# Designs tried in a protein design chat: VH-VL binders against NAD kinase (nadK). Part 37

Target 1, 268 residues: NAD kinase (nadK), of Syntrophomonas wolfei subsp. wolfei (q0aze0)
Amino acid sequence: MKIILVNNRFKENTEKKAQEIAGQLSALNVEVIIDNGLDEPYAGTVDFIMVLGGDGTMLRAARRYGQRAIPVLGVNMGTVGFLSNIEINELAEYLPLILREEYSLEARMMLEVAVFQQQSLLTRVFCLNELLLRSNSPRMLSFALEISGQKLEPYRGDGLIVSTTTGSTAYSLSAGGPIADPQLDAFIVTPVASHIINKRPLVVSPEREISLHLLEEREAIIGIDGQIKMDFGAENRVLIKRAPHPLLMVNLKAKPFFTSIDRSLQRQ
Below, E stands for the ipSAE of ESMFold2; O stands for the ipSAE of OpenDDE; V2 stands for 0.75 times the mean of E and O plus 0.25 times the DockQ between their complexes.

## First folded at step 4 (VH-VL)

Design u14 (from m2 with heavy chain V50W; framework fv_ragifilimab)
Fold by ESMFold2-Fast, scan of step 4:
Structure u14 (fold): chain C 268 residues (1-268), chain A 122 residues (1-122), chain B 113 residues (1-113)
Amino acid sequence: as target 1 above (268 residues)
Amino acid sequence: QVQLVQSGAEVKKPGASVKVSCKGSGYTFTGYYMYWVRQAPGQGLEWIGWINPNSGGTTYNQKFKDRATMTVDKSISTAYMELSRLRSDDTAVYYCAREGFLEWSPYGMDVWGQGTLVTVSS
Amino acid sequence: DIVMTQSPDSLAVSLGERATINCKSSQSVLYSSNNKNYLTWYQQKPGQPPKLLIYWASTRESGVPDRFSGSGSGTDFTLTISSLQAEDVAVYHCQQYYSTPYTFGQGTKLEIK
């Protein structure tokens, strides 16, 4: 068995714990590859991916490995998030089940985001939460949105979010989008500070293709999962569609999504 | 062992159409974009277009957009490029090539077919 | 369209000496978001398809000898062969893949003196 341990090298505790866990797994005849985010993704075949850290580390792991149809387990290292399933102090308890492949998998849809210069592909990334188009200056954007070839009336405002259901509790929520059951497959399209009355969040089929381009030269950026930033100008176009494979998240214990989000909203 | 194998040489009259095939092997065919490039005798390289074998989505050089058609047949890992209304100046070697992709960025045509000579003469 | 211009059109270099080929684009091919130049160099021998040598202006393709190097950024690029070998006789092409239509330089024919 071969396992990738994904960690954040710049978190001292996470790096030490990754080394400790790698030693324990090696003693059990498990081959371990450590991915600290600085090198290229591991290119070989693996059986399991263990993510040590918070939601941010899981988002990075999903972008690097989410399209390979490999089980991914989120192990929390101190703060509770939405993407981890067990705590680090529970790992020893669950390790026999992991090694025996005795767990269930939850499929989470991902976005495929392709940025073009004219019709030249500049970059293609996969993400678990969302794409954010936003102004990189105090000036509002004027931009066009097309859904499966249907051209909507122009948008004017600070930007737009195209989110998965998993991302419904991230930036989309802050911009007024709905909370979605992460077990549903859908795109959520949420305007950011629109200056046009009646521009509402849209919930659309995950089989639809969404395209965006600027109608005026502006300083804008495309943000991916809050971690990747790309310049976006009037000569650029972005295409967003359902990624070929969902992220396969390991479920070792029940995580009560609705009660967790309800508690978070009530604390405000 | 990644390979692209193209169909054999063609001789056509002006006004006819030609369809060149390109069969991929040794890799996941739907995972890589396929480019079509031509080279007239003693001349430089000229890009015709690319196709995404997974979706069938295409992008054409405007010069060829009204005459070129790119398609794929996933079941046999084969891409096709058809060029219609042939002229004598379409005489060239036509290549298919795979677009390399590393991390999230394309990096060039890393594997090429052997080329197909298309001769257009009356 | 981005126009790619190579210089010289032909070049003769003695075995073991340095060969330098230049490529100029009419517009920048640097993608600021990832700081990569979308420029490749290909080697083409008579009767053969082109072979990828250098991508992202300066990254050497696997299996390409270390005597080949690429440099430059934005609009001005150079391919250098530090110690010419007999097997390096070929036509060299630069290409931009920053914007469609993708365009190639006219090619530089490299010969032994």
Scores: ipSAE 0.323, ipTM 0.696, lowest interface PAE 4.1, mean pLDDT 89

Design u15 (from m2 with heavy chain Y35H V50I; framework fv_ragifilimab)
Fold by ESMFold2-Fast, scan of step 4:
Structure u15 (fold): chain C 268 residues (1-268), chain A 122 residues (1-122), chain B 113 residues (1-113)
Amino acid sequence: as target 1 above (268 residues)
Amino acid sequence: QVQLVQSGAEVKKPGASVKVSCKGSGYTFTGYYMHWVRQAPGQGLEWIGIINPNSGGTTYNQKFKDRATMTVDKSISTAYMELSRLRSDDTAVYYCAREGFLEWSPYGMDVWGQGTLVTVSS
Amino acid sequence: DIVMTQSPDSLAVSLGERATINCKSSQSVLYSSNNKNYLTWYQQKPGQPPKLLIYWASTRESGVPDRFSGSGSGTDFTLTISSLQAEDVAVYHCQQYYSTPYTFGQGTKLEIK
């Protein structure tokens, strides 16, 4: 058995814990590859991916490995999050189940984001939560939104979010989008501070293709999962589709989405 | 082991159409864009287009846009390139090639099919 | 369209000696947002498909011997083979991956002297 351990080298004590776990797995005849985010993703075949950290580390793991159809387990290292399934202090208890492949898998849709300059593909990235188009200045953006060849009236405002259902509780929620069951496949299209026309969030089929481009020269940024930022100008367009493969998340114990969301939405 | 296997050589008359297949194995077929490239005997490489196997979305070199059609059949992990209204100067080896992708950027064509020789002669 | 020009058209180098192949693009292939040059090098032996050697101008593909290296940025690029071996006899192609249509250089034929 070959396992990738994904950790964040810049988080306190996670590198030491990753080395400790790698040693324990090696003692059980498991080959371990450590991915701390600094090198290229491991190119070989693996049987399992274990993510040590919070939601941010899981988002990075999903971008790097989510399209390979390999089971991915989130192991929480301290901060309560939505994408981990077990706590680090529970790992020893669940490790025999992992090694015997005694777990269920939950499929989570991902986005495929392609950024073009004119007709040329400049970058393609996969993400678990969302793409954010936003102004990089106080000035409002004017941009075109096209859904499966249908050209909508121009959007005017600070930006737009195109989210997965998993991402419905991330930036889309902050911008007024709906909370979606992550077991559903859908794009959620949420305007950011639209001031010219009353635009509502859209929930559309995951089979649809969404394209965006600026109608005026402005300073704008494309953000991916809140972790990757790219300049976006009038010469650029972005194309968003359902990614070919969902992220296969390992479920070792029940994690009740609706009661968790209910608790997290309560404010003092 | 990642592999692209193409259909066999074709001999066509001017004005006919040819359809070349490319079957992927050893990887997730819908996870990678597929390119089509040709090479006339003793000449350089010429890009025909690119297809996203997941969506069927395409981008063509304008030189080929009115004659080339790229499609995929996801159920058998196979991409197709059809070239219509063939001319003698379409005689070439036609390749499918997988788009290389690392982190968030493409980097060219990392795995190539063996090539399909298409000969157009009267 | 971006035009790719290789030089020389053919090159003969003795075994163990350095081989240098040049590639020039008609406009920059550097994407400022990620600071990557969208320039690749391929090796093609007779009767075989091209094989990826180097991508993003200077990153060696896994399994490619360390005697192969790429350099350059923007519009001027170089492929270097530090110590030529018999198995390196091939045609070498550069390609820009910045703008469609993606374009290749005309190829450089490398022979043993």
Scores: ipSAE 0.000, ipTM 0.436, lowest interface PAE 14.4, mean pLDDT 86

Design u16 (from m2 with heavy chain V50Y; framework fv_ragifilimab; at its last look DockQ between E and O 0.62; V2 from the best seeds 0.00; counts 0 for: pae E 11.7 > 2)
Fold by OpenDDE, look of step 5:
Structure u16 (fold): chain C 268 residues (1-268), chain A 122 residues (1-122), chain B 113 residues (1-113)
Amino acid sequence: as target 1 above (268 residues)
Amino acid sequence: QVQLVQSGAEVKKPGASVKVSCKGSGYTFTGYYMYWVRQAPGQGLEWIGYINPNSGGTTYNQKFKDRATMTVDKSISTAYMELSRLRSDDTAVYYCAREGFLEWSPYGMDVWGQGTLVTVSS
Amino acid sequence: DIVMTQSPDSLAVSLGERATINCKSSQSVLYSSNNKNYLTWYQQKPGQPPKLLIYWASTRESGVPDRFSGSGSGTDFTLTISSLQAEDVAVYHCQQYYSTPYTFGQGTKLEIK
């Protein structure tokens, strides 16, 4: 068995724990690769991914490895979030199950975000939570939203979020989006401070494609999962689709999503 | 190994159409954009367009937009480029090429077909 | 459209000597967000399709010998072969894919002197 341990090099506790766990796994004849974000994603084949830390680390892991259809386990290390399945102090207990592959998987839809320059593809990113289009100035943006080629009325506001159901409890929620069942595949399109008061979020079929472009010569920013930032101008277009592959999240410990919503949200 | 294999040479009359095929193997066909590029004898390379094999979405060089048609048959991992209303200056070797991709960005056409010579003559 | 201009059109270099090919774009092909130049170099040997040689202006494609190097940023780019080998006889093409339509230089024919 070969496992990737994903941690955050800027979090000393996760780094040390990753080393510790790596040692333990090695003693069990498990090959371990540590990914602390310093290097490029490991290109070799692996059987399992453990994410040590919080939601942010999981998001990075998803972007780096999500397209590879590898089981990903979130191991919380004292943070509050939605994406961890077990606590670090529980890892020893569940380790035998992991090694025997006695766990269930939950498929979480990811986004495929493509940014174009006059129809030239500049970048394509897979992400677990959301894409954010926002103004790079105090002024509101005017931008066009298209869903499956259907042109909606122009949006005017600070920005727009296109989120997965997983991401519904992230930035989309802060912007007034609905909380979605993580087992549901859908886009959530949430306006950010629209000039239209109480402009309603959209829940969109994962089979559709969402396109955004600016309607004015202004500079904006594309944000992905709150971790990636891209310049976005009048000559750019962003296309959002369902990623070809979902993130396969390991479910070792039952975590009732709906009963934990209030608790989790109050802590954030 | 990753490979693109194109159809054989074509000889056409002016005004006719030609359809070149390009079969991909050794990789996930729908995961990579397919480019079409041509090269007239002794000349440089000219971009015709590219197609998303997964969605069928196409982007054309405006020069060819009204004459070139790119399609794909996903079931057989094959891309097609049809060029209509042929004229003598369409005589060229036509290439299909896969767009290479690194994590989040394309970096170039990393795999090419062997090329298809299309000769347009009276 | 971004116009790509190579120089020279052709050159002959002795074996073991340095070969230098220049490529200029009419507009910058540097993407500010990732600080990458969307500029590639292709090698095309006689009777063969082009082969990706350099991407992101300065990164060698896998399998490309160390004697090949790419440099430059923005609008001015250079392909250098530090020590010309017999197998390096080819036409070299630069290409931008920063914006559509994608455009190539006119090509540079490299021969042995």
Scores: ipSAE 0.476, ipTM 0.796, lowest interface PAE 1.1, mean pLDDT 93
Fold by ESMFold2, look of step 5:
Structure u16 (fold): chain C 268 residues (1-268), chain A 122 residues (1-122), chain B 113 residues (1-113)
Amino acid sequence: as target 1 above (268 residues)
Amino acid sequence: QVQLVQSGAEVKKPGASVKVSCKGSGYTFTGYYMYWVRQAPGQGLEWIGYINPNSGGTTYNQKFKDRATMTVDKSISTAYMELSRLRSDDTAVYYCAREGFLEWSPYGMDVWGQGTLVTVSS
Amino acid sequence: DIVMTQSPDSLAVSLGERATINCKSSQSVLYSSNNKNYLTWYQQKPGQPPKLLIYWASTRESGVPDRFSGSGSGTDFTLTISSLQAEDVAVYHCQQYYSTPYTFGQGTKLEIK
């Protein structure tokens, strides 16, 4: 059995704990690859991914490994979040179930994002929460949104968010989008500070293709899961589709989405 | 471990069509674009186009746009390229190749099929 | 269309010596946002399909020997073989994939002198 242990290289406590857990697993003849984000993703086959940390570390794991259809377990290290399943102090209790592969999986839709310069594909990335298009200057953007070839009336404002249902509780929520059940597959398209009152959030079938491009030259940015930023200009277009594979999240302990939302909404 | 296996050599007359197959194994077929490239005897490489095997979406080199058709059958992890109205200068080895992808960016054709010789002779 | 021009068209080099192949693009293939050159080198041995050697101008593909290296940026690129081996006899192609149609250089035939 080989596993990847994902941690955050900028949190020393997480790095130390990852080494402790790797030692415990090695004593059980489990091969462990530590991914702290510094090196390229591990390219070989693995059976399981364990994420030590909060939602940000899970987002990176999803981008790196989500298309490989490998079970991913979120292990909370004291940070409130939506994507962890068990606490770090519970790991010893659940480890036998992990090793025997006695757990269920919850599928979470991901986005496939392709950025073009004119006709040329420049990058393709997968994300769990959202793509953000936003202005990178004090000037607002004028941009076009197409959904499966259907051109909507032009947008004018600070930008646009295209999120998954998992991402509905992230930036999309702050911009006025709805909270969505992560068991649903959908795009949620949320305008950011639109100057046009009729531009409301849209919930869109995951079978659609979404296209964005600027209608005039402005400095803009594409943001991915709040962690990756790319310049975006009048020469660029982005296409967004449902990713070929969902993130397969391990479920060892019941941690229902709706009770987590109530807790998070009450705390600031 | 990743492998692309193409259909065998073909001999065609001018005006006919040829359909070359390319079966992918050892990877998630729908997660990587498939390119088609040809090489006439003693000549350089010429890009024909690519297909997104998940959506079926295609982009063609304009030189081939009205004669080439790329398709996929996801259920058997197989891509196809059909070239119609063949002429003698279409004699070439036709390759399929998988798009390589790292760090959110493509980097070229990282796995190639063995090639399919298509001979067009009167 | 971006035109890729290789030089020389052919090159003969003694075993163990350095070989250098140049590739020029008619436009920059550098995407400034990620600082990557969309330029790839392939090796094609007689009777075989091309094999990817170097991508993003300077990064070696897995399994490619250390004697192969790539350099350059923007429009001017170089493939270097530091100590030529007999198995390096091949045609070498550069290719841009910055803008469609994706185009290849005309190829450089490398021979043992």
Scores: ipSAE 0.006, ipTM 0.494, lowest interface PAE 11.7, mean pLDDT 87
Fold by ESMFold2-Fast, scan of step 4:
Structure u16 (fold): chain C 268 residues (1-268), chain A 122 residues (1-122), chain B 113 residues (1-113)
Amino acid sequence: as target 1 above (268 residues)
Amino acid sequence: QVQLVQSGAEVKKPGASVKVSCKGSGYTFTGYYMYWVRQAPGQGLEWIGYINPNSGGTTYNQKFKDRATMTVDKSISTAYMELSRLRSDDTAVYYCAREGFLEWSPYGMDVWGQGTLVTVSS
Amino acid sequence: DIVMTQSPDSLAVSLGERATINCKSSQSVLYSSNNKNYLTWYQQKPGQPPKLLIYWASTRESGVPDRFSGSGSGTDFTLTISSLQAEDVAVYHCQQYYSTPYTFGQGTKLEIK
């Protein structure tokens, strides 16, 4: 058995904790690869991915490994989040179940985001939450949105979010998008500070292809899961579609989505 | 091992069409874009187009778009490039090549077919 | 279209000496978001397809000897062979893959003096 341990390099003692867990797993004849974010993703075959940290670390793991159809377990290191399943203090209790593959899997859709210069592919990334198109200056953007080849009336505003249902509680929520059941597969398209008052969030089939391009020269960026930032100009086009594989999240104990989001919203 | 194997040499008359095949092995065929490039005798390399084997989506160099057709057959991991209305100046070695991809970015053509010589003469 | 220009068209270098080949693009091929230059160098021996040597202007492909190096950014690029070996006799091509149509330099023929 081979396991990848993904850690949060920005948390104190996270690297030390990853080394401790790697030692424990090695004592059980498990081969361990540590991914602290400094190197490219491990290219070899692996049986399981354990993510040590909060939601941000899980988003990074999903981008790096989510398309390989490998079970991914979120282990919380202290900060409560939506993407972890167990606490670090519970790991020893659940480890025998993990090694015997006695757990269920929850599939979460992902986005495939491809950025082009003319028709040349510059980058293709996968993400769990969302793509954000936003202005990088005080000026509003004017941009075109196409859904499955259907050209909508031009958008004018600060930007646009294209989100998965998992991402419905992230940036899309802050911009006025709906809270979506993560078991539902859909794109949520949420305008950011639209100047046109009749622009509403859209919920569309995950089989749709969404494309975006600027209608005039502006300083803009594409953000991925709030972690990757890419410059976006009038010669660029972005194509967004459903990723080939969902993220397979390990479920060792019940973590009901609706009560979790309800508690989070009431405490804020 | 990753390998691209192309069909054999062709001799055609002006006005005819030629169809070159390129069979991939040793990798997931649908995971990589396939490029087509030609090289006339003693000349530089010239890009014809690329195809996404997963979707069948194509992008052509404008110079070739009215005569070139790229297709794939996923069931046999084979890409095809057909060039119609051949002229004597289409005489060239035609290559298929796979797009390399690393760190979410393409980096050029990492694996090439052996080439197919197409001679256009009367 | 981005025009790629190589210099020189041909050069002869003694075994063990340094060979330098230049490539210029008519527009920048640097993608600012990842700070990578979308420029490759290929080696082509007679009767063979091109072989990838260097990608992203300076990253050496696996299996390529350490004597090959690439440098430059934006519009001006250089391929250097630090100590020429007999097997390095070939035509060298640069290519941009930043924008369609993809374009190549005219090639540089490298010979032993």
Scores: ipSAE 0.511, ipTM 0.799, lowest interface PAE 2.7, mean pLDDT 89
ESMFold2 (binder alone), look of step 5: mean pLDDT 93; pTM 0.947

Design u17 (from m2 with heavy chain G100S; framework fv_ragifilimab)
Fold by ESMFold2-Fast, scan of step 4:
Structure u17 (fold): chain C 268 residues (1-268), chain A 122 residues (1-122), chain B 113 residues (1-113)
Amino acid sequence: as target 1 above (268 residues)
Amino acid sequence: QVQLVQSGAEVKKPGASVKVSCKGSGYTFTGYYMYWVRQAPGQGLEWIGVINPNSGGTTYNQKFKDRATMTVDKSISTAYMELSRLRSDDTAVYYCARESFLEWSPYGMDVWGQGTLVTVSS
Amino acid sequence: DIVMTQSPDSLAVSLGERATINCKSSQSVLYSSNNKNYLTWYQQKPGQPPKLLIYWASTRESGVPDRFSGSGSGTDFTLTISSLQAEDVAVYHCQQYYSTPYTFGQGTKLEIK
């Protein structure tokens, strides 16, 4: 058995805990590959991915490995979040189940984001939460939104979010988007500070293709999961589709989504 | 081993059409974009278009858009490029090539077919 | 369209000496977000298809000898062969894949003196 252990080297205690867990797994004849975010993703075949940290570390793991159809387990290190399944102090209890492959999987849709210069593909990334198009200056953007070839009236505002249902509780929520059941596959399209009155969030089929481009030259960026930033100009176009494979999240312990989000919304 | 094998040489008259095939082996055919490039005798390389073998989606060089058609047959891991209304200046070696991708970005055409000579003469 | 211009059209270099080929793009091919130049160099020997030598302007493809190197950024690029070997006789092509239509330089024919 080969496991990738994903951690954040710059997060307190995570590097030490990763080394400790790697030692325990090696003692059980499990080969461990440590991914601390500084090197390129491991290219070989693996059986399981264990993520040590908060939602941010899980988002990075999903971008790197989510399209490989490999089980991914989020292990919480004390940070409040939605993407972890067990706490670090529970790992010893659940490790035998992991090694015997005695767990269920929950599929979470991902986005495929392709950035073009004219019709040339510059980069293609995958993400679990969202793409954010936003102004990189105090000036608002004018941009075109096209859904499966249907051209909507131009948008004017600070930006737009295209989110998965998993991402509905992230930036989309802050911008006024709906909370979505992460078991549902859908795109949520949420305007950011739209100048046009009555621009509402849209919930659309995950089979749709969403295209964005600027209608005038502005300083803009596209953000991926709040972690990657890409320059976006009037010669660029971004195409957003459902990714070929969902992220396969490991369920070892029941985590009730609706009661968790309800409690989170009541906190200060 | 990864390879692309193209169909054999063709001789055509002006106004005819030619269809060149390109069979991939040794890799997941639908996982890589396929380019078509031509080279007239003693001249440089000229891009015709690119096709996504998984979706069948195409992007053409505008110079060829009204005459070139790229297709794929996934069941036999084969791509095709048909060029219609042939002119004498279409005489060239036609190549298929696979686009390589590293991390999140394309980096070039790493595997090329052997080329198909198409001669257009009366 | 981005126009790619190579110089010289041809050159003859003695065995063991340095060969330098230049390539200029009419527009920048640098993608600022990943800091990569979408510029490749290909080697083409008579009767053969092009072979990828250098990608992202300066990264050597696996199996390509150390004597080959690429440099430059934005619009000006150079392919260098530090110590010419007999097997290096070929036509060398630069290509941009930053923007469609993808375009190639006219090629540089390298010969032994």
Scores: ipSAE 0.390, ipTM 0.735, lowest interface PAE 3.7, mean pLDDT 89

Design u18 (from m2 with heavy chain G100P; framework fv_ragifilimab)
Fold by ESMFold2-Fast, scan of step 4:
Structure u18 (fold): chain C 268 residues (1-268), chain A 122 residues (1-122), chain B 113 residues (1-113)
Amino acid sequence: as target 1 above (268 residues)
Amino acid sequence: QVQLVQSGAEVKKPGASVKVSCKGSGYTFTGYYMYWVRQAPGQGLEWIGVINPNSGGTTYNQKFKDRATMTVDKSISTAYMELSRLRSDDTAVYYCAREPFLEWSPYGMDVWGQGTLVTVSS
Amino acid sequence: DIVMTQSPDSLAVSLGERATINCKSSQSVLYSSNNKNYLTWYQQKPGQPPKLLIYWASTRESGVPDRFSGSGSGTDFTLTISSLQAEDVAVYHCQQYYSTPYTFGQGTKLEIK
């Protein structure tokens, strides 16, 4: 068995804990690859991914490894979050179940984001929460949105969010989008500070293809999961689709989504 | 064990079509891009195109776009590349190769088929 | 199209010595937004398909010995084998994947002196 152990080396001794856990797993004849966030993603074949940290670390793991159809377990390191399943002090108790593959999986949709420059593909990126198109200056953007070839009236404002249902409680929520059951597959399209008052969030089929491009020369960026930034100009276009595979999240404990979000919103 | 197994050698006359298959095993077929690359005897490598097996979406080298067709059959984890209107200078070893869906793509082709020799002669 | 040029066409290096192979692109393959060079290196032994060695110019593929390293940025790239072993005899190819059509260099044949 080969496991990737994902951590954030800059948070709360997670690097030391990752090394400790890697040693424990190695003693059980498990090969461990550590991804501390500074190295490039491990490109080899693995059987399981264990994420030590909060939701941010899980988002990175999902972008790097989510398309491989490999079980991903979130292990909380003392921060509350939506994407972890067990606490670090519970890991020893659940480890035998992990090694015997005795757990259930929850599928979470992901986005495939392809950025083009004119006719050339510059890059593809996958994400669990959202793509954010935003101005990189005080000036508002003018941009075109197409949904499955249907051209909407131009948008004017600070930007647009295209979110998964998992991402409905992240940036989309802050921009006025709805809270969505993450068991549903849908794109949530939420305007950011739209000049046009009646531009509402849209909830659309995950089979739709969404494209964006700028209608005038502006300095803009594409943000992915709040962690990656890519320059975006009038010569660029972005194509957003449902990713080929959902993230397969490991369930060792029941976690009720609705009471969790309710508690979170009361604290805000 | 991850492997790509290609169909056997073909001998064709000019003007004919050839269809090469590439069967993936030991991995989730729809989680990887499939590339087609050829190599004429004693020459360098030449990119033909790439297909996303999950969506069927394709990107072709313009040199081949009017003659090459890439398809997949997900039920048998097999990709196909058909090249029509064959010329003698299409004689080459044709490779399929996969690329993982990593955070940033394109990256590189990590697993290659064994190659299929296609000979075009009178 | 981006033209990839390798140098030398062939070289002979003694066992245990350093081998260096160069690759030059006709235009930059650096994507400034992610600071990655879209360049790969492949090893091809006679009668075999190519094998991925290095991607993003300097990231070593899993399972590739640490004697292989890639360096460079923009238009000028180098593959280095720090201590040549007998099994390293092969043709080495660079490829850019910054712009379609994706293009390869002509190849560099590496032999033991």
Scores: ipSAE 0.032, ipTM 0.589, lowest interface PAE 6.7, mean pLDDT 87

